# VHH binders against c4kar8, part 75

Target 1, 263 residues: c4kar8
Amino acid sequence: MAELSTPSPASPAPLDGGRGDELEKFTLRGARQILQLLQDLITHRGLITAHTGGGHSFMTAVLKVDEERGRVVLDPSPDPQANRRALAAPRLTCVTQLDGIRIQFPLVGLGEGQDKGRPALFAPLPAEMLRLQRREFYRLQVPLAHELSCLLKAEDLARKPVEVSARVIDIGAGGVAVVVPTGAAEFVIGGTLPACRLALPDGEPIELDLEVRNLNRQTQRNGTEQLRVGLRFAALPRAADTRIQRYIFKTERALNAKARGGL

## First folded at step 3 (VHH)

Design c88 (framework vhh_7n9e_1)
Fold by OpenDDE, second read of step 4:
Structure c88 (fold): chain B 263 residues (1-263), chain A 125 residues (1-125)
Amino acid sequence: as target 1 above (263 residues)
Amino acid sequence: DVQLVESGGGLVQAGGSLRLSCAASGFTFSSYAMYWGRQAPGKGREWVSGISYSGGSTAYASSVKGRFTISRDNAKNTLYLQMNNLKPEDTALYYCAKEISSEWYDSGTDAFDIWGQGTQVTVSS
């Protein structure tokens, strides 16, 4: 009687940490990291939009970090009503930018007081700060003359398959950014576009799977709307990777040569 | 001012259901893709689901696929997340977010824009 070893229920495959956890790498929770980032905001005198809820916000700045008391000092609004709303709010959502990187962090437990004889708002240090970092991989801006394109297999408003030819505006080892006309297809961050075709100048198009990572709507100067789609290579064959890297390298060299007055 | 306010969280038993709502204001809601994320205690934030500006396209994390349904009502500026067959591992603070604004077009950042305050979902065994 061979005891059929009931296969141990396959431990749920670790949530493939790469695709599902999009914000983990952007979220700072370390005390030192948070303090450093706040200090950087002070140093750069970054303006902060503080959202108080109900569609209300006011402009502020971090004036000081009090490490001893574990609090941040904010510049109050010149509008007393805004300050009242801030103090009444269960949470402030602070949004700012540093070096082109968007930063968001919550503040709870706001109080008012004086800092060196000046009115100020006080809050405990945030428990976390979201720093929306740049792409992991360098992106080469594709010269317009190269006319790189990517055939996207996407869906329309009715979830019907559509093919969209998109111009590639930048390319890196990790993916591409493309532009499409608004309404050509619908994209969702985290969505996969299977069996797309990237056209490089050096040969046949590369078939690959793409994951939507970023969406930016832009109105051109001429009034035309376009959608910039950031796409990650979800599955890239080695041969394709080599081709892409070669293209990037060659193009960068050419651009650098031109910049130096050579071409 | 852009604002996202989540609601509908609570305590539920395993196998139960919840429906989350996210009320959006301060921007043209119908022009943006919207997303749900969550953060479990001691863990990082993870993407849960996304929906296109029109609602025509949806995406889900593998961990919630088949159990969760994202939807939106553009007339009400509201995003929804129907959560069925909830599991203890779904316990988290759930956030809604919008796609990055056009102001960040040249930022090179692959990220969401603004997140709400979150609503707590607790699934008991």
Scores: ipSAE 0.023, ipTM 0.348, lowest interface PAE 5.6, mean pLDDT 83
Fold by ESMFold2-Fast, scan of step 3:
Structure c88 (fold): chain B 263 residues (1-263), chain A 125 residues (1-125)
Amino acid sequence: as target 1 above (263 residues)
Amino acid sequence: DVQLVESGGGLVQAGGSLRLSCAASGFTFSSYAMYWGRQAPGKGREWVSGISYSGGSTAYASSVKGRFTISRDNAKNTLYLQMNNLKPEDTALYYCAKEISSEWYDSGTDAFDIWGQGTQVTVSS
């Protein structure tokens, strides 16, 4: 149904716009499937980025699924402002990963209270959850020990050229997500950053043109705020594509082998 | 409560010019990048232009680059789009947006959180 990919006149647009129909085959709507997936997020201690709208998000986690009361319990932010934004939002969009598989779900009707004497956020169980199993949506979470960086060519607040060394937090076939300190440079969705340099552990930095595709001010679990920038690879050379794919494959394999006790 | 009120549309002949305005309230305007999008009859929404929070960086869709200029006045909480050398294909309802709803850097699609009724631009040929 094409109508499912467009919002009603009274509703904000869906986050993936024109992909509504395409994403239907990855959408879970069974109550038991939803409960199981939420429980898997608890078991794997999955960190969740909760988008509150306006380019704001905070880090949270599912603490508990209260099946009897039909609700999820979330870890609140230590930043009171992030919690106020979340409570005021008509909808949270929650994004996380399990073994590189992107998981996304809405929460509506967020409230606050206590769970076993500790502050908590509560929301009704989502009616749907998206589980993207396609490789083009696969994002490797970059191990902190790899110290992956991307040197960005941007402009500072005075419109002067600046080079910003940004930490790469995830990487896929189509691009990277990086973290920069708030105020280090200005970014706009659709903007091009020419001749940036992506440093991989093996070999010389890869020179790339990058396009800004998303911007998010993310409140970390310690209450500090940082800017997450999603960057698409523009005109990626074959040699660079091969090196990036090799890094992703090798790192994923090493992480999987460690999880299996060296298989 | 985010409010965005677009104005400045109208009927214009091909080759003409229009200046659109967007009055923003309910958020700290100077802290956000702002965007213009459009929707032609029977078509999906299309991203047109964006501007960073201080105005230091701008971006344009290929179809309008060189003809349109985005700007902002943070003291007045107002976003502008100067449209020059208009073409019949620019006929659309124009919206301003505080955020573009696209979560994937490789998606190639954008959805807008539309808060206002937009402003109609009609270019005759």
Scores: ipSAE 0.450, ipTM 0.800, lowest interface PAE 2.1, mean pLDDT 80

Design c89 (framework vhh_7n9e_1)
Fold by ESMFold2-Fast, scan of step 3:
Structure c89 (fold): chain B 263 residues (1-263), chain A 125 residues (1-125)
Amino acid sequence: as target 1 above (263 residues)
Amino acid sequence: DVQLVESGGGLVQAGGSLRLSCAASGFTFSSYAMYWGRQAPGKGREWVSGISYSGGSTAYASSVKGRFTISRDNAKNTLYLQMNNLKPEDTALYYCAADWGTDEYYDSESAYDYWGQGTQVTVSS
């Protein structure tokens, strides 16, 4: 049932590890569909988080699709170390959003070169792309102007309690992704953070128990590094769930109106 | 070149103990959270335990909590798993990883790199 193989450059890696059986319905394998989706990412200037393994990622974008050579051209990181990690990785897991829909795809065989005289990264076209149109996978990218924060109760290097105010970068029905300064606290996948406080624009902070689901040291487009932490809502009271959903809906409507030239 | 080499497995009687080691090379070990996973014959991959880059935070699967202890020595680039009160259900190939796949609800790494080859643990009843 489950896919248990370690990813190899010589073989295509299953999307989301052992979840292949569940995700097949959301997997695009047609060459035309893949090309169209990649072109949509170019048109919408979609930022892509490229995971290089070992809890590292960098921000990139698809610069073009080279159909003649069967490859994608990616914007390299301004951090040479991030590019070296990417080139050394057996595969990249690329994650992005288009209109709130999560898009994920593997790239294998990454190379370095030039495009129009500028440094670029190249990889063969992915054989598959995941497009998750389920409500439970939807995540709203939080506008910076909202200054959404979550007060995390964690431990420092000496296992002493510490409170960290983390910026919320995306939010969905199942949890939030937050950014913390590197070294502010230690996190481990599977760890629980009790009695954290999520601050929404309206009303009192929501007290929540959170589970750490992912950790990533993300190199930003300006070359700086930040720690991104994905957090699952361990249990969500009905009132809190309603407030979160209303915030997501209201914000999405405002962003859609603005995108169409509304005010 | 990244290498993870597990050792310390073997045959042990139920109620016994084993200490597994994972020797890491080819990357800055002290900069990575480390994980132990296992795969029993005919079963799927199971996350067992994790430890943050300095060792300040740890996590355990419910099935092993209270019996297993994860630790690390950053000066030696080595990860450990102390396994006490072993049960026949703990029989599996144990491997270490510098990264772990997460679920589909968030930005999933899903890239399982820096995998070790594994060390076999067999628990007799």
Scores: ipSAE 0.216, ipTM 0.667, lowest interface PAE 4.0, mean pLDDT 80

Design c9 (framework vhh_7n9e_1)
Fold by ESMFold2-Fast, scan of step 3:
Structure c9 (fold): chain B 263 residues (1-263), chain A 125 residues (1-125)
Amino acid sequence: as target 1 above (263 residues)
Amino acid sequence: DVQLVESGGGLVQAGGSLRLSCAASGFTFSSYAMYWGRQAPGKGREWVSGISGSGGSTAYASSVKGRFTISRDNAKNTLYLQMNNLKPEDTALYYCAADIGTYEYYDSEDAYDYWGQGTQVTVSS
């Protein structure tokens, strides 16, 4: 009996193993499909979060697929400790997104070496890849020009109520990811933020309860910190769900039209 | 140097209780949310509970809600998990974690990390 929260599609955390039955239909096992998907990650320069176990992870990318040697070549971490953990791990769980679709795959038997005289990590090609094309796993990267925001009701370090206007960086059927300045409010994974307000371009803000699903602190190059918060929609009314889906659809179409030169 | 050291695990009979501790050092403890996670043999990591920096907000996985209580002592830099009415399915290695990211680039995305070896909890039937 798995009663675990599923991480958002934008979360670096791997999906629960207890959901294997419902995830099997999204698992790619064909060699051609796997090779094509890995090549797509190279072409689109997809960043990959590689989980080494024990809560440790690092950022990587597929540099090359070596079909003749049956291996994938990965960009090593600039952190030597992360590379040592990866090499010691019995398995890496790699998580990424391509065009809003969550992709996850295991790598076993990681080694190190060189590619074109530069340090590289390599592993046998994965026997399977998970490609989640369900509506609830799709995430739209919100254009900065849209200035999409969510007013969060939270508390500060002194346990005082605060309202924080957070920038929405991605949105899906199941939730949003937002960014706030570090220290603006306190969050806890699994906590509920009641009566928050999501501002969409067309119409009144949507009032909704949000559940905190993940937190990530990022230090910018100027030394300032920001906090990324993954939030799940709780008990979303059908009218609100319709408005969110409409925004996602319209924005996706507009982005596709721009990519085609307005055709 | 960030360090998290878990303790308090052991062997207990079903229906029993244990209190886990996590001693934290190397960071401003009161400024960060803290978490307990667990990993059972042959299973992936499972989130168990979380507590905000001030201790004002707590959250629990549905499987432990009503049985486990998370708390913290910011003066002692210590996180606690009080586990009551333990079940055989609670058998796991328990880890504490903090949401501490230090990144060179703005767009780096890392989840919270575990720094300790964990503490083993075994619940017999």
Scores: ipSAE 0.094, ipTM 0.569, lowest interface PAE 5.5, mean pLDDT 79

Design c90 (framework vhh_7n9e_1)
Fold by ESMFold2-Fast, scan of step 3:
Structure c90 (fold): chain B 263 residues (1-263), chain A 125 residues (1-125)
Amino acid sequence: as target 1 above (263 residues)
Amino acid sequence: DVQLVESGGGLVQAGGSLRLSCAASGFTFSSYAMYWGRQAPGKGREWVSGISYSGGSTAYASSVKGRFTISRDNAKNTLYLQMNNLKPEDTALYYCARGLEYSEYFDSGTPFDYWGQGTQVTVSS
C-alpha cells in the first residue's frame, strides 16, 4: 500500500471544485495538448500520485497512451487494496510535477486488465489537465530562525474567543500552514478565522481573514503533540500579496545562497 | 542535467540489513524534499519513504515503518535509506526521487519530477 500508517497527511492536496473558477485559466482542454503532456510524462519517467478519496492514494505512472482507443495505460499499485479502492472510486485525481510545473488531471471509468501480459489499469483520456506554474502552488518552508508567526482569532471548545500565536511552518501565494499545541483552539474545516495577524520581518503585521483547509495531528520525537493547520487567504489586498511574495522570494534566494555557501 | 545515482543494493538474507545511497547532482540538493520508491519484479511502483529538505521531517509507508530509516547529508548531496530486518517481500529495484523545493509535504501524495535508474535489492529466504 502506498498510504502512510499516520493519520491524514497534510500533503498539498489536489485542487477541488471550490477553486474551479480560479483554475479555468490554467486548464488544458485541447486533445493535442493533453496528448503531448501525457507523452511528456512518459518521456520524463514522471511519477504520478493517484488520489482515490478518503485520504487514500498510490503511486503510478503513465505506461502508454493509446490514441486509437482514446485511453491511458497506468502502472497498478503492488498493494491489491489500493487497486481495489482505485477501481471502486468514482474518479482518480492524478497529481505530478515536471520541471517545477504542477500537473493535475482526473481519470474516470478506471478498469483493469493486462498490457503485454502484465497487470495494468486503463482509463479514458482525461478531458482536461491542470497545468500550474511554480508561483501558483509553491510553498516556502519557513526557516525557524525567522520566528514567523500568525496570531489566530479562534474559539475554544466552549465557543469562547481565544487568540493563539501560531508558528508559521510554510507559506505560499494562497496561504500558510501553522502549528499549534493540541487543544489550544478548535478548528473546523471550511471555517473562517477573521482578522488574524500575520507577522512578517519587514513592517507591521498583516491583518487578514483565513479559511481552514486541512488539519493534521503530529507527534514529535519528544512525545509532544501538535496540530498542523492549513489556512487559505480568504481575501488578500494587493499590498499584502506583494509583501508576502517579496518575503518568499527573498527567503528563497537567501536559502539558495546558504546552500551554495558564501552566506 | 538533474542526475540521481543509487547504490548499495545487493543480495542479503532475510533478517539482514543494507544501506542504500543516492548521489544527487545538477540541482541544489539541500533545497528539495527527497524520496525513496521501489518496484518489485512484475509489480507496480510503491512509495517507501520521504524526507524534508532540511531533514527535520520524515514519513514512511506502513510496510516499512519501524524497519527503514531515511536520512540525508546535505553537505555531501547524498540521500540514504537504512534497511533493517529485511523480508523477502522487500525484494525490488529501489529508486530515489526529487520532490518539491522547500516543501515538507513528502507523503505518497507529493508530486515528484525526477527519478534515478535504481539499485537492485534481493532478499533471500
Scores: ipSAE 0.013, ipTM 0.530, lowest interface PAE 7.8, mean pLDDT 80

Design c91 (framework vhh_8fcz_2)
Fold by ESMFold2-Fast, scan of step 3:
Structure c91 (fold): chain B 263 residues (1-263), chain A 125 residues (1-125)
Amino acid sequence: as target 1 above (263 residues)
Amino acid sequence: QVQLVESGGGLVQPGGSLRLSCAASGFTFSSYAMNWVRQPPGKGLEWVSGISGSGGSTTYADSVEGRFTIIRDNDKKMVYLQMTSLKTEDTAVYYCAADIGTYEYWDSEDAYDYEGQGTQVTVSS
């Protein structure tokens, strides 16, 4: 190819070669399964990150499924530039989660119009949806009230050591995702951040090494930029692993109890 | 307009050396980690090397560790890949990419921002 493609773990050609083939068993292709999953996203008010390529993304949601016209209706971005990028893109990669399970699907042929007199984006129903239920892909969205943080040991733009207290936005068996202000520190994919400190609501901070696995730039609704950093746990001690799993289980159970009782 | 322009590829014999260059424009170069990725004929993309925005941190794929060196010059908005002891397995189109990444569950090597057109490296006798 003349242009570099950016394959994802859900793409047929991920960088490690075989991993995309392993995702086939988590791919839904039945029309009824796809419709049910989209309806579940509507019912649970799932926020979707729609990637338009080139590191650009915006927040959206499925407003409804039009089965007779074979299309989904999406909430447009409040940023007109994001909508223009989306309409110009050959495809959107939509990523969300439902009960800690990653959901991903492509949308092709995006158009704009109105739904019930308000602006909307439209796309044909996806032919496939990825639903990752593997333990290593499970991520608990951390409640804001828990104020989970990770003290990162990194370098700033001047190559000087810097400590950044990053907010933990999700946590799983294999790692955490954190948010930092753009420019707060340097991150290189595959780089190791030694002796970081993960603060859980109970007990002493857990000291551990973290490997940078992913980076994503996101513009917030208020116009500020943040960097989302995915970090893998390197060589967790058994006691630390047990504490993290216990936190995940306890928090998931509490969130499920509240969801069952309603809002 | 964001632009990355790779150069320096060519035909080289096994055991030879090449230096690839990447000229960047249209974005704040020092704010982004830079990467080299390659695509061998008929295969997927393979991440090769990365360098932090400041140049203080570098990392390499196991297949090239000790043979390749990544460096950057932020004043000139350039990133380089010095390749030595080249093997036939290094034959690929090489791309530079600014890495501000992917979201959440994705591996970072699967998503790059501001990709260039690539430069062909052929290692053959």
Scores: ipSAE 0.000, ipTM 0.120, lowest interface PAE 14.6, mean pLDDT 76

Design c92 (framework vhh_8fcz_2)
Fold by ESMFold2-Fast, scan of step 3:
Structure c92 (fold): chain B 263 residues (1-263), chain A 125 residues (1-125)
Amino acid sequence: as target 1 above (263 residues)
Amino acid sequence: QVQLVESGGGLVQPGGSLRLSCAASGFTFSSYAMNWVRQPPGKGLEWVSGISGSGGSTTYADSVEGRFTIIRDNDKKMVYLQMTSLKTEDTAVYYCAKDLWDYESSGTYEPFDYEGQGTQVTVSS
């Protein structure tokens, strides 16, 4: 039920470069993986939004991968001004999606020329590609026995600071969904809750900033209302991200091992 | 330096069997889950199977469950994929892949830290 707090795989907007260290584990640097992803974009005719900086972008596509020359060949824009901006840019940020997987990569050293008599743009093969896999959108349903909580720093209906301890019902790489009592605090979609504290079973609570992504009022069979709040990790130190992922994977493993038994 | 070397691929007829091997070096083998992933001709990489560092837990893609078995030998630093009842759809280059995390898991769909060189499996009649 919870909306995932990571960018949609279909969103053309680039991920924040200041979060580079948080995204390292989703960054592919293997030459074969990079070549395969580029070839998949060709095969599926994936449209790419290429950001040239200064708020400018254009639509392109990978026409081919020239492995012998170590370069990609891109479809130029029909707008000559967009092509001039691209060639003048020190770097392109390319964003696309493939089968629901968000792909983002830099291209440096863009040039122009011809491919078999037709205009084309060229760039060296990217050294890295970001791939946000289905696992990034996975939400672990938190076992009741774990009693995970998140201390939210919010405002009440009178705009006074309030701290609310919320039960975590699901958790993913991009955020958590929590349950709060109706009326405990005011939440606004897009609002930021600074310095909240996520309590995992092991270690000290993780201090983090959360962004409100969705709100869902749920009326229980007994007539009581609960507010379900989807929260995105606005910024997450690498160590905290590692702890959260480790919790998710270890919990998944334990649940799977119990369900499978033996081999 | 992390190194993964796959072997055991070849040509088999539908219904046949193959055993793939992966020799690992350059890391504490028993601390990492290992995976098999494959790339069919003209298609993307797809995860096939994973095995925990201890070997106590395994997972499989729906398309291969009941037909493939993943095994590891931590003393020899080897992981194997026993493939039975092979189908033409199993035709692919198969890669051994190391998990990014050094914890007990049955493998992760992704992310992987390193992939091997690959071994070709062709199922044809």
Scores: ipSAE 0.000, ipTM 0.121, lowest interface PAE 17.2, mean pLDDT 77

Design c93 (framework vhh_8fcz_2)
Fold by ESMFold2-Fast, scan of step 3:
Structure c93 (fold): chain B 263 residues (1-263), chain A 127 residues (1-127)
Amino acid sequence: as target 1 above (263 residues)
Amino acid sequence: QVQLVESGGGLVQPGGSLRLSCAASGFTFSSYAMNWVRQPPGKGLEWVSGISGSGGSTTYADSVEGRFTIIRDNDKKMVYLQMTSLKTEDTAVYYCARIEVYTYDESGTYEYEFDYEGQGTQVTVSS
């Protein structure tokens, strides 16, 4: 499985630890709930990205739950270095999905051995598992033909007000990701952009406040730099929420129809 | 290559103050937002504070708002974190970070991925 995942890595980043208090309502701590969720991951053959720290991760899976010994059995990486990192790590952060819901849990005290004659990794059952049922994490990739844009109100490097028309590359119930030329405006994680305008098809632009959640610099093939900015809807009126959800639904239906019809 | 060198950590009693410093080199410092992130014992990385390239905008995690102040000196290529009213839960290794955040998995576009270049500085708040 790890060899097959190398050409198409799925390596989701762990959620920010400083958001722990916000995530408490999504955290399972009941022993029976934890056992059931782990069993569901086995039944659905869920692939798990295990983060060992320092930007390192490997693909694994829960092979079984040993309820008698209070431990999980994991599929080791075919890469010996990844297994050494995992065994040396004080804590693994395991991330996966089940039915579109993000699942994240820690493993501590990892060991190695054999299960039925095959190499295996072992860890005590986690004391907690995050089952993150948040619709704001779902993202629609915006078709280029839609030319979706968001007019951002920000400041430039000289602290002067600027308006930047940014292309929307993905959209969800909780926010958008946009691209802007590097240097067009200043952004900082947690910063608020007031009174921005989201231009959806078939209507007036939606005025809304956006919070900067992530930043990534990327170099295009022509050598120009772009900044990818993830923006959360800080406050979303019901009418705006309805229009955004309608756009997402209609676009999904159109993409599904094209996929089935070959159009 | 990008290099960030943190300093200023140490032992302090609850209610005390510390000033962390970060010396940057190897890039156009004023063109990048800078951040402080921390890793408490046995926990993951958490974002603490950010400052825009010009210093015109600052942001803070709810847990430190009103207690910490981030500032920068672009001529000296320095970022600072002034910490006051320190609590035992502020105990962590603190990293100066130039954040590169990627488009994440299908469920988590809001996640932080820190590309910190520094070694970190230990802050211990204990009586």
Scores: ipSAE 0.057, ipTM 0.581, lowest interface PAE 6.5, mean pLDDT 78

Design c94 (framework vhh_8fcz_2)
Fold by ESMFold2-Fast, scan of step 3:
Structure c94 (fold): chain B 263 residues (1-263), chain A 125 residues (1-125)
Amino acid sequence: as target 1 above (263 residues)
Amino acid sequence: QVQLVESGGGLVQPGGSLRLSCAASGFTFSSYAMYWVRQPPGKGLEWVSGISGSGGSTTYADSVEGRFTIIRDNDKKMVYLQMTSLKTEDTAVYYCAADIGTYEYWDSEDAYDYEGQGTQVTVSS
């Protein structure tokens, strides 16, 4: 009777050490501000990743804010197991983006019921919401049409080298998030993937080293399952950094122009 | 909470067979690779076998290939290790494992947990 001896995760990211005090500066506690931000998520149909603990999450959305009763109404997962985990969790950590700004908030006391005759999850309004409006934390959601990919050099179940083409779902100054088929490769938090190749639309693939920061199996709203891998740029040459920033800027500009072209 | 419960170990003669079972709970089983690892008396942990979430890919350590078979039943949330042609060198505590992680850039608790109590296999003449 022992815990399984697997490679330990790398030491906590620098962000974790003093981040509690730093993040408090960006925490919204005004009831009016919280209500307005939740309403903005509804208006823009923002997708929310709700973390239930144990490496599990599901995709949801705020369907309604019931100001009179002081609660939010969330879209349940089509996966009954994801809903069961959510209801059993003492806390959900909800993460989303709005116009490139990271938004995170806790929900406590989750219940289930119906809204407008359809299944729904209910929780009291959060007393606080984190709103990070910093350049270093900006993440561009990669348009599906761009077909952005990263060729990962990883290991399989037998610890032998394999190459996996992963879809890039978001990108920022510090790294990318990718989706891989479950079981395609083994990832160890803190492990380094050398000489990976990031394909951008504007030229030759960028060769770079990536560090595995986060792993999450996510059940999507349609019931499909994905492994999401968060990857940090370990050593980014100036030319590569410039190309990534240019892609982000160009894509953001194009998305903003298209959004203003009609509803 | 991730929970893994191993069973099926025991005393067996060289050349015999055993089937180990692992019952999993607390995560979406079919989305994660599962492993068997073992710890012989007085030695470190040794990786034995792995199976992908779909069951479409399996791998084995050289020492057990051709003798052991890893199988999963996603409907029952079970993984099995069918062991044949057992040798005295296969004597160990066998553990079931899953790699369960979190995904967030600044989550202070980004980690994964490995849990299993193990089941003893003794091969003795």
Scores: ipSAE 0.000, ipTM 0.103, lowest interface PAE 17.1, mean pLDDT 75

